VH-VL binders against Putative metal-binding protein TM_0123. Designs and how they scored, part 2

Target 1, 252 residues: Putative metal-binding protein TM_0123, of Thermotoga maritima (q9wxx7)
Amino acid sequence: NFGKTIVTTINPYYLIVSQLLGDTASVKLLVPPGANPHLFSLKPSDAKTLEEADLIVANGLGLEPYLEKYREKTVFVSDFIPALLLIDDNPHIWLDPFFLKYYIVPGLYQVLIEKFPEKQSEIKQKAEEIVSGLDTVIRDSFKALLPYTGKTVVMAHPSFTYFFKEFGLELITLSSGHEHSTSFSTIKEILRKKEQIVALFREPQQPAEILSSLEKELRMKSFVLDPLGVNGEKTIVELLRKNLSVIQEALK
Below, E stands for the ipSAE of ESMFold2; O stands for the ipSAE of OpenDDE; V2 stands for 0.75 times the mean of E and O plus 0.25 times the DockQ between their complexes.

## First folded at step 1 (VH-VL)

Design G3 (framework fv_guselkumab)
Fold by ESMFold2-Fast, scan of step 1:
Structure G3 (fold): chain C 252 residues (1-252), chain A 120 residues (1-120), chain B 111 residues (1-111)
Amino acid sequence: as target 1 above (252 residues)
Amino acid sequence: EVQLVQSGAEVKKPGESLKISCKGSGYSFTSYWIGWVRQMPGKGLEWMGIIYPGDSDTRYSPSFQGQVTISADKSISTAYLQWSSLKASDTAMYYCARGGYDSSYYFDYWGQGTLVTVSS
Amino acid sequence: QSVLTQPPSVSGAPGQRVTISCTGSSSNIGAGYDVHWYQQLPGTAPKLLIYGNSNRPSGVPDRFSGSKSGTSASLAITGLQSEDEADYYCQSYDSSLSGWVFGGGTKLTVL
């Protein structure tokens, strides 16, 4: 098992798989955390990495169309999640701590122990550590967001849709999925719900000015939520906790 | 088996520099945080800071920021705690301990401790 | 001051029950972070006793139990034995400090 290479498409899965395996196998990241995965273009060197991989861990839900050639060695983590729980095929499933706890981490654990049966006990312990961390994120998030049940948050991009839905908040976005255009009807909806809007969020890759008109109109500052971990986060739990801290700051 | 082995006891004078070590074995050293904990004679445990050896990301307790330097050499699976100028108040037992990846993790394995005595 | 507060000492006779409290705030235990407990026998390094609020590592007898409620946690020791005489520390994570914090410690004396 020492010579096996696992390729992960986006940083959240790199963090999870690296934590589960430790030094058991080489784990590679395909899309850098600073890059937009919706706009990623496969280079020849990336294709070579995928060809040489023993296993590819990918999101699914249209995030990686370049993986059609590699389907037989690719695990799409979205396949672990019951289809009825998905919202408009929104691919940002890794930001839902309930999806991580009940579907993604257990599913990846099962795949990895089949590849590394001699490391089953070690991988099991690491999976339990992730789940324990997710439980603390869930409890912390519930406590922080309970007073805001039924309120609305606005984001430039729908990356935290599943997260906010789990805790009873409505999310309105300026763009849908991988489209980068704002509907006039969306602007009207935001203005109509002005009294219910408690926070404005943007992502590190977006222009600082992307919410400037809404900031002025609503008399609110926007804050940066990081769906991919651009600041050297080591685990998925750390990524979620850093984002929760930003959310708590925004809701002050 | 997971093991953390610390360097031996030190006797120093105020103003001297010191670097003590903590060597990990039996696990992937670059995959776990290493924390440093101080215990002054007859007193409780004080968390000083942690380092992630894989990329040398280091976090300090506010009380120890600027007082000590934590570092690691992943090629020899060893973490370090260093003082540029010791004070008598630095007399204590210093423990290293293995932490997990997440902020919710506990310290599951501890070194035997390094006793540092600073006196004139 | 310690961010997590424990009573400095607690005492009991063999066979009795003792409880050690660990009081935090909204930035640590109250924020949902788990509480862990360590036992330090005289002259030894600390040893993990309870993790994740209530879980026992292999080899820790069921006389030791942990619980958490609101901003506080408790370690309960039933059927107290002379071998339990030690210092006990709680530990959690504090979001305002972005770091790990220990309680001040509780010295358990078995009378």
Scores: ipSAE 0.005, ipTM 0.425, lowest interface PAE 15.4, mean pLDDT 87

Design G4 (framework fv_guselkumab; at its last look DockQ between E and O 0.01; V2 from the best seeds 0.00; counts 0 for: pae O 8.3 > 2, placed apart)
Fold by ESMFold2, look of step 2:
Structure G4 (fold): chain C 252 residues (1-252), chain A 120 residues (1-120), chain B 111 residues (1-111)
Amino acid sequence: as target 1 above (252 residues)
Amino acid sequence: EVQLVQSGAEVKKPGESLKISCKGSGYSFTNYWIGWVRQMPGKGLEWMGIIDPSDSYTRYSPSFQGQVTISADKSISTAYLQWSSLKASDTAMYYCARLGEYSYDYFDYWGQGTLVTVSS
Amino acid sequence: QSVLTQPPSVSGAPGQRVTISCTGSSSNIGAGYDVHWYQQLPGTAPKLLIYGNSNRPSGVPDRFSGSKSGTSASLAITGLQSEDEADYYCQSYDSSLSGYVFGGGTKLTVL
């Protein structure tokens, strides 16, 4: 490789940067896919990894408070996205295939060709491959989800907020109510809307029983959506397609 | 000014019914949920359930589902905890408590407690 | 035991600092739910001490402070005074139960 080390904070960016660079540089992942990035704290070995990095690719939107010391060599992916498209500073931008196609992949492409100008043609080809795959994800998601427009899904965390909004589904999340509602108000809403609830989703980073009370009350099985790729997915497109398959199964 | 006043201590026998009360004053009663908390002698606090007095929507802790009834009469700003058949193991202090701002899931004001003693 | 784990007792001399831990799981504190703290003086009802992890209601001295990290929370009391002798409870929400959960309580003894 060119003797450069790129550190990515979460697996989705590890997948994208690895696809764009191939063997051009050493690409490392800071937060393991099974770990909750909202709860992550640096170990001494992580600090060494960050010190040695030539570039750090991070999400932003409050996901990496530990990067203050390293800001000079950090690119925050959230800076690529127009602020008016963000919802309540929700950091889960990497699960929106439109954000990936129009902002994230192009933005990372520009950063990387400035770092590796001799590889511009190869990186461009890889970026085009990713975007082509994203086009198929968008088309297939639209076809699969159109019949459920206006229906409601439930998750414990708001990880798929952008995704479901793009494809016309409502998302109710179970979190500490910070804005004029209690957790019980959310449960009350869900139970009153139970004929509109078409799926329950949990994440691998959450305990398996996180939704067990609601599963019982709604007589619905929850399915696992994976925001980070714990099952060894090799590309961002593969991750998104696996999640779409799970959503399609749950909607049956 | 916010105040929750509970009914007085009760001495009962096993098998008897009981309904204890919690009257809210100094605030808009239907705007705040009311929870019930048990404290067995020498023990800690246990959440029993909660009610939205605006429409009487209730939720029970799994440990108390089917064991008690929580209700409210919003016309007199009063919540209730009720047993159809008391057991000796129901001997405890019972508190009502008001949920604070709905978005925070904490109890901001507590009643003085109602001691229920069940013995033959 | 209780869903949230607290030490059964802690002690300290007047003027000292004590901490009371509250350990939960990934279905409550670890899921991001706030932790609240209550003080119960002997023979009295519980009283709100800390809400939303670290906020003090009016009338609670700033020597009481709260924090949360990972799956646990901590209440710190500095400048310990004899009137602080009480039972202390943490409380959160548990998503798997869809309900409130309390810690088992910690008796603070002022030596």
Scores: ipSAE 0.356, ipTM 0.743, lowest interface PAE 3.9, mean pLDDT 91
Fold by ESMFold2-Fast, scan of step 1:
Structure G4 (fold): chain C 252 residues (1-252), chain A 120 residues (1-120), chain B 111 residues (1-111)
Amino acid sequence: as target 1 above (252 residues)
Amino acid sequence: EVQLVQSGAEVKKPGESLKISCKGSGYSFTNYWIGWVRQMPGKGLEWMGIIDPSDSYTRYSPSFQGQVTISADKSISTAYLQWSSLKASDTAMYYCARLGEYSYDYFDYWGQGTLVTVSS
Amino acid sequence: QSVLTQPPSVSGAPGQRVTISCTGSSSNIGAGYDVHWYQQLPGTAPKLLIYGNSNRPSGVPDRFSGSKSGTSASLAITGLQSEDEADYYCQSYDSSLSGYVFGGGTKLTVL
């Protein structure tokens, strides 16, 4: 009888769900975009928000271990993606515009029209708008990155793994995940490939100095890629376009 | 049994060159990196650098880059730490240590240490 | 200074529990890099005590345990014995330095 509340765990899903629903329901964000979701701990107010939610939209792939007791009302977006397309259970699936177009947006659309069948036409129109925007991102990404096919980028954290793979660039990361240590064999591999390395990237959630040693050794500056949208981006398409712009700036 | 055996204690004067050794046995020497760690008298541990004996690739701590040379001879399973010109501030115990399991980057076996004393 | 911060000393009586903290930053422990612990008995080389935050090598008794949370790690010693009197060092990897970092060391005194 009361209006429905939907809780999203990370900002990219907040942006997608908010765009799909408009003013149809209250949409809340659990993890602020400036916080590291891998290190997030629930506050008492967060637990209350989750308990009162009618639906929780989460990433999955181990990003939200605190959601185990709420699984009955949680949709894990990673469940929409065929398992064979996942790389080492890397959870950063929201940064792949093909995953967004073919699995994530259609899957969320289906879930939301079941909750709001009276709004099916409005939600469908918004889903089509997002897909249209993703098509332009895909087109412009191919145009920008095709000349760099087979080149290498280095990231401190593997957040853009799926994105760069889609456009034919090799990725080397200093950390494969939250609990993994970096070996000097990785640094050695980076330096062996120094002539192929076209860009270094770090994230806003990381310290500015995280790539300082490699920047000096490779004589390159690092640029900031934003996987979560810390600068007030309003849509997932805007978030992807901003990151594409930074990638283009870093290249050449 | 895995062992790292280091060369004996050295007493040197400032300006002299020195090369100390660390011999690995009981394992495949080229499959593990060897690190060097300094401990000044009464002080803590400082990582100096590391070498992959398979191709002699080296990495140094910023504090030790240009101060020392790390090398290895895989034919005799021996790693080396070398100074071209010693300073009194180089007086310390020097340990070699084998880097353990790839994913964790810990030192699983340590040499007994080489004490280097440089007269002022 | 040391990149990883440890208390310079801790003390306890036989049978007691002590904990030794290791505080890092977002470029090392906070970035997800594992913490390892070494025991150095007087006049000897360091010996691996704990690796990968909480794992014990063969021969290390279960009264030694490790944990990691956020930007910090902790070594716990229960059932303290006189033979535990030693210096203890934490170690991790720092991505901004692309190298290994040690804590300043903690001297454990069994009183």
Scores: ipSAE 0.014, ipTM 0.583, lowest interface PAE 7.5, mean pLDDT 89
Fold by OpenDDE, look of step 2:
Structure G4 (fold): chain C 252 residues (1-252), chain A 120 residues (1-120), chain B 111 residues (1-111)
Amino acid sequence: as target 1 above (252 residues)
Amino acid sequence: EVQLVQSGAEVKKPGESLKISCKGSGYSFTNYWIGWVRQMPGKGLEWMGIIDPSDSYTRYSPSFQGQVTISADKSISTAYLQWSSLKASDTAMYYCARLGEYSYDYFDYWGQGTLVTVSS
Amino acid sequence: QSVLTQPPSVSGAPGQRVTISCTGSSSNIGAGYDVHWYQQLPGTAPKLLIYGNSNRPSGVPDRFSGSKSGTSASLAITGLQSEDEADYYCQSYDSSLSGYVFGGGTKLTVL
């Protein structure tokens, strides 16, 4: 009995909202995890889905330009985060477990209990469970990354900017967005910091060849981080842990 | 009942080594981190470091890095704080405390404290 | 000197309401890290009083309450009692230091 329909734009928020609400309402994912949200365009069926939604949970920070028409029924998760903590126009806030713990989950909690006041206790419990999981992720991330404080990682896409910054590593990205070209200045910077580079990453949506030259130059093997959960992850915590596992492997 | 019991007061001279202990009981010792907090006479609380007893992973405050060593023996549910060479300025009360049950950013149970006096 | 700033002392008469402030910065309280409070009675170890900004552990009276806003937090004590005379410390986490931080402590005197 789904009296209301909630649409989430990307999979990480689908995972969170679904966990928070359970069977309380119908939750739909707009952009499949295998798709590039930066390049996503609405199909007519998607438009219909959005029009019929009682609530849209979106990221913000320019990730969903197609939601302008639906602004009134849209909650942008980025609005939960203090602006001074955001880095430029980088939208990848869901990959920072601190953002999730202190802003995103609490923010969504508040929004959802207003929509479903009769389920406040259940939603609260689920929120606490998520936060508890996030705490363990934070702990284990510190364990894994502390020895590499001040070191540099290179990644094709800036999806983990907030994450690595949080844990004291410098991230150099080959491109700022969905582009696959790398500037000469970026290459020069990488070469200058060659001795400080401890890992090389790309995303599943990117071709393997994007890092071939750097792998050769740095004599390093690249690894794949998954910002959206393409392998059927069931919770946001699981998604973060899988990525942490990859990071740990890369740092061996 | 969760308890942290610390070793007794110590009176030492400068240059001497010291190792004080903190024994946990009433809970699974390896499931919670232990922190050490210094309180100099008439002063406030200062975080020194933490340890995960399960694998002896440690983190130190920058102010105490290299100044002390934190360790643990999970077989006897005990954490340790030690100095290789004490200074007069090390005179203080030292508390061990367990990291919180609901998050890792606070201390929910504290030992009774160990007074360390270092004087010539 | 402390990363978190507290007033050195506060006082109140029995039955009154008192508040203790804790001021941080953008790298700790302002970054969204929770604030916790500890009570230290004279000659005793600190005791957790408030965790997660406003939660009371078992055994802590509802006379004690915590709140957080912006870069600061506050501990409120209503119905002040003589046994409340103690030192109170706020505590948070600081991202710049990658560590736990305490306030300088506030001595509460019950008049």
Scores: ipSAE 0.015, ipTM 0.513, lowest interface PAE 8.3, mean pLDDT 93
ESMFold2 (binder alone), look of step 2: mean pLDDT 93; pTM 0.953

Design G6 (framework fv_guselkumab)
Fold by ESMFold2-Fast, scan of step 1:
Structure G6 (fold): chain C 252 residues (1-252), chain A 121 residues (1-121), chain B 111 residues (1-111)
Amino acid sequence: as target 1 above (252 residues)
Amino acid sequence: EVQLVQSGAEVKKPGESLKISCKGSGYSFTSYWIGWVRQMPGKGLEWMGIIDPSDSYTRYSPSFQGQVTISADKSISTAYLQWSSLKASDTAMYYCARRGYSSGWYEFDYWGQGTLVTVSS
Amino acid sequence: QSVLTQPPSVSGAPGQRVTISCTGSSSNIGAGYDVHWYQQLPGTAPKLLIYGNSNRPSGVPDRFSGSKSGTSASLAITGLQSEDEADYYCQSYDSSLSGYVFGGGTKLTVL
C-alpha cells in the first residue's frame, strides 16, 4: 500500500475526517466509541498504528497524554479553539456545534488540504456539506431549547457542558455519593434548584442506575445522551441530531 | 540523558513579583508537557498546573488558577512559573517535572532539583 | 487536604517487608486511572519509583512493587535497607478535577 494513513483518536473526529477525505486516504480510529477515552491506555498494537500514521488527529485538553512522542505529526483539535471559549479545560469540545462550525471543521479542512492539495476542491465541498448540516442542527436546537432558557439539566459526567451553555441551559454534574464533601454541596445545589430541573441524562458507558435516587426525588426518568456515537452513526451531524432528538424527548 | 535544571533559590518580600525557570535538555522539549508541583515546608506534594511547550497551552489546578502563571519559551527549552504578587504562604519548594506519555500512564517521569522560594518580612 | 489518603508513617526493621496504602475515590483510582509512586530521599527531589500501577523504571530494585485494586493501591517494599528511609507519595489523575492528584505522603523509618 502506497496511500497515506490518518489516525483519529476518538470517534467524532473519525466521522469528520472520514467525511472530509472519502476514499482519499485510509482513516483509522484509535479509541473504540464504546470505550471511555478518559481511561484509555495504549496497547502495543495501538503504538504500532501511531508509529505508522502519516497524521494523527487528536482532541487535546489532556484527553490523549500518550501522544507526546508523536506531537510532530499530531494535530490537537482544541488548538483551533480560542482559549477564552474553553470552560475549566473541559475536553468535550466536539459536542459544541458552534465550535465545530467555526473552528474544528475549518481547522481540519486546512490541515487536510495541505496533506492532499490535489483534492482541495473535493475536501472543500465536503467541508461545506458538514457546515450546512451543522447550521440545521443549530437552528433546530434553538427552536427546541429556547423555551427552556435558564433551566437546568443534570448529568453524571460533564460531556454536554458546551452544548447546553450555547443554548442557554445550565448543566450540573452529579458526583458519586462516595466522594469528597464537595459531592454533598452538589446534591444540595440540585435539591435547591429542583423546581428548574427539566431533564436528567446519563451516558452509554454509565450504569443505568447511576441517577436512580435523583429520578425518584425529582419524579423524572433519565435518558441516554451519546457523546461518542456508539450506534454506528456515519457523520458528526447525524451524531448531534440523534442527541438532539433524545433531548427533545426528555423535555416533553 | 533527560535533565530538568531549575533556577536558584529566591528570597523575597510579600507583594514582590517572581519568575522561576526550568530548562529541559536531552530530549525533544516540545514533545512533552511540563508540570509544576509545590511542596510547602514539612508538607506533601501539590500539583499546580501543566504546560504544553509546543503552543504554550496551560491547565491549572483549581487551587492555583489565577494565583500563578505558567509559561514556556520553546526556543530555549525553558518553562516558567511566575507570581505577580507573592504572599508569605507561597514559601515552598517548587518542582518542575516532565509528564510521561508511555501507555497513557499520566506519571511524572523526570523531575527538576527544585527551587526554594522564601517569602518573609 | 490530599485527595488520595496515605498513612503518615510506617516502620520496619532491616530485611522486613512494609506496605504503604493509597486510598482514592470513584473519580480517580476507582475510575481506572493508574497509580504512580515517588520516592523522596531527605533533601532531594522526588524520583519516579513505580509507574502504571506495577512497572519499575530502569534502575529501581525488584524489592519495590506496586498493585492496585478497586479504589486503592499499595506499594510493597521487601528486604528493607537503611537507604530506603524516605517519604513515599502516590499519584493518580482525577476526572472531576481534570488534573493530577497526590497522596499526603508516608514517612518510612527503618529501625
Scores: ipSAE 0.000, ipTM 0.384, lowest interface PAE 21.4, mean pLDDT 87

Design G7 (framework fv_guselkumab)
Fold by ESMFold2-Fast, scan of step 1:
Structure G7 (fold): chain C 252 residues (1-252), chain A 124 residues (1-124), chain B 111 residues (1-111)
Amino acid sequence: as target 1 above (252 residues)
Amino acid sequence: EVQLVQSGAEVKKPGESLKISCKGSGYSFTSYWIGWVRQMPGKGLEWMGIIYPGDSDTRYSPSFQGQVTISADKSISTAYLQWSSLKASDTAMYYCARQEYDFWSGYSPYFDYWGQGTLVTVSS
Amino acid sequence: QSVLTQPPSVSGAPGQRVTISCTGSSSNIGAGYDVHWYQQLPGTAPKLLIYGNSNRPSGVPDRFSGSKSGTSASLAITGLQSEDEADYYCQSYDSSLSGYVFGGGTKLTVL
């Protein structure tokens, strides 16, 4: 147990696994929290880390194509979620507090107690703490977002698609997440729905000017939503709470 | 016709203050960002910063933050670049340029119209 | 140093084709930001030549074309004319600098 190393691909899973295990095992983060996981490429040192890992915790849904040769020791968190709940190729499942409560945290709990059966009670207690925290996030999100049911939010990248859908808001994105050219159909949709647009969001790694024309056209300021936890957040619940507070500020 | 007209050439000594101007015409001045670009003699183009005249939202290149002040007076459609204390290393051609960040086209920001430039010479 | 890398010079004879490269990194062109090109004739201000990788403003001849792939972009000039002798600059946006970045410039000489 003491000698086991767990590698997590992105920071949200690093936060969850670290909280579940505490001091039980070495937990490593593969993709730095400030980096875009869609653009990440393996270095030789990363490959060595993956070779030496006893378990790899990854998102799936195409986010980590470099993990194909490590499938036997990789848990893809997206496999815990019923396929009919997934939207297209959108991999941002870790931002949905319902997915976290019902699928991701329970699934990771089961995987980890099989690796560390002597720590089952301790891991269970930590899982229950996370679920309790998620319940408060869900409650507070409903309270904050109910007045905006049916309204539209615009983001440069579709990272919060699952989150906004859970609380009854539409999300329109300017691109597929990889190009800066906005499709003509997206422009028409924004124009059609301009009266319903209540907030504009971008991510920390995107330039402040990414939404500049839309900000001026709609007379709205954009706000920064953080899908990966670049500000030193220590738990997934803290990450969701910080994002909710930004959403509440934007909706004033 | 969109046009950016800059102030005339300046010859200054180190330690002196200076403010140069860029006047826009032929478009809604408050609806476009204005950028400032430096070109040292025989060298390439360096972005210094931009300002949105409608609300004076100003953004600086890390290399120029604290070195210069960018401002605008929307009542006369004029943007400014200012030094509190010039250095010999400030000797350069300074261009203003209108930034196109067209939401409708979706392209990354670019500079579609340029001023003729203001030559600043700083020598003792 | 320039953030985007261009060859310092390129030359060709009238009627020939030349290509000017612009090489970036993962924080700019590689991050998906578009590449724009400016022409600076001797003694004049830069002028927009190509925007959004491959689009021409009104008045720019179709002899000028642009392309982008991966972390690099190229400006192609066909049917070279003496009036094309100028400095050419590529420009993109860089997320790590939160700002606009230019190539070092390429001096085109028409022989």
Scores: ipSAE 0.000, ipTM 0.439, lowest interface PAE 14.9, mean pLDDT 87

Design G8 (framework fv_guselkumab)
Fold by ESMFold2-Fast, scan of step 1:
Structure G8 (fold): chain C 252 residues (1-252), chain A 119 residues (1-119), chain B 111 residues (1-111)
Amino acid sequence: as target 1 above (252 residues)
Amino acid sequence: EVQLVQSGAEVKKPGESLKISCKGSGYSFTSYWIGWVRQMPGKGLEWMGIIYPGDSDTRYSPSFQGQVTISADKSISTAYLQWSSLKASDTAMYYCARSYEDYGLFDYWGQGTLVTVSS
Amino acid sequence: QSVLTQPPSVSGAPGQRVTISCTGSSSNIGAGYDVHWYQQLPGTAPKLLIYGNSNRPSGVPDRFSGSKSGTSASLAITGLQSEDEADYYCQSYDSSLSGWVFGGGTKLTVL
């Protein structure tokens, strides 16, 4: 511990920053992986943690509105990504392995070597390990999903929008962000594309019954995709690989 | 379906002890906080405290710290609110409610337990 | 000490719009803490109506909406119906009191 504390807002960034720094600094997680970050409100103990932080690593895109007063020491990883690549301010950028490889990991690497210049070589090596792992995930995802190009996936919440778009699948969601209602247009689109729907997904933070009517109508079971890593995943690459294995199971 | 079922109404005298219960079903009891809220007759809602049944982490409102004890038995999915010595001012409806972490948001509520303390 | 202040009563006719205010301070709503709203029908337990300032749980009709600005929050009810007659409570966190606080409650009468 070198006396510096870095606070990460959500578990995927905790996994990335922890892997990049190892024992170089204390890394803390603000929002537990079992909690829904879209519903998260700042608790008093959290405010103390943020006040004491030397650096805060956050997603951006409206996921952390409580960080306005900590802006001067906060890095929003969404600022690393070209705006033209973002879809309707969807904040789930950490689930896109291309965004991780080309923007998020390189951006965090630059921030961290500036803060820990004496550890530049070690951090560079760890960044290269993450990128190498992401290359294998991209390759395996492409091979698994190529046969399903142009097919449709339905999720209760749009957490994997960027991921499925990268691999040529359409994602329809029952709700967007905090909104729990489904529009008439969305219902009509699902019905129109019924024969193209190849999988149904929900998340651990959602009720098990959230897709029950669609499961019955489409005669399909839903599977659980984990955007945050609730099962003790140690790296971002492991989190992506576990989700890919669930997707592959759903598509068989 | 998520349900919180509370114990029945109680009539007590000042100085007596009391323990009321709140049993959760239809969800993972150890994954959510249980909060307690008081409503005195004809008055508004007052937050008393919350407990996380997974490890019994408990947090109290300053007004209720030392006045009541909140506990939980995860083996039977039940949370408890307890007084060592009741006062007439404890006469109220007591609600338990489920919460997301220590967020203070109460998404499902029990039916309430009426506690009447009089001589 | 300023905690969450609500009007004690509001009234409206069927089909009309009413708003219920929740006025806080720099130690609660003004500090950025979310506001939640609960509906309590006579003789029943409270029910979550709005969470996180403006979000509706499943089953709550879209004629209920929430907003927050500065140190205050508002609950708006459009197309009033007789079954909306109830007590409404706002809730937030107060850093100076180190605890969760409820507003005093607003009794809605549908004339």
Scores: ipSAE 0.000, ipTM 0.408, lowest interface PAE 18.5, mean pLDDT 86

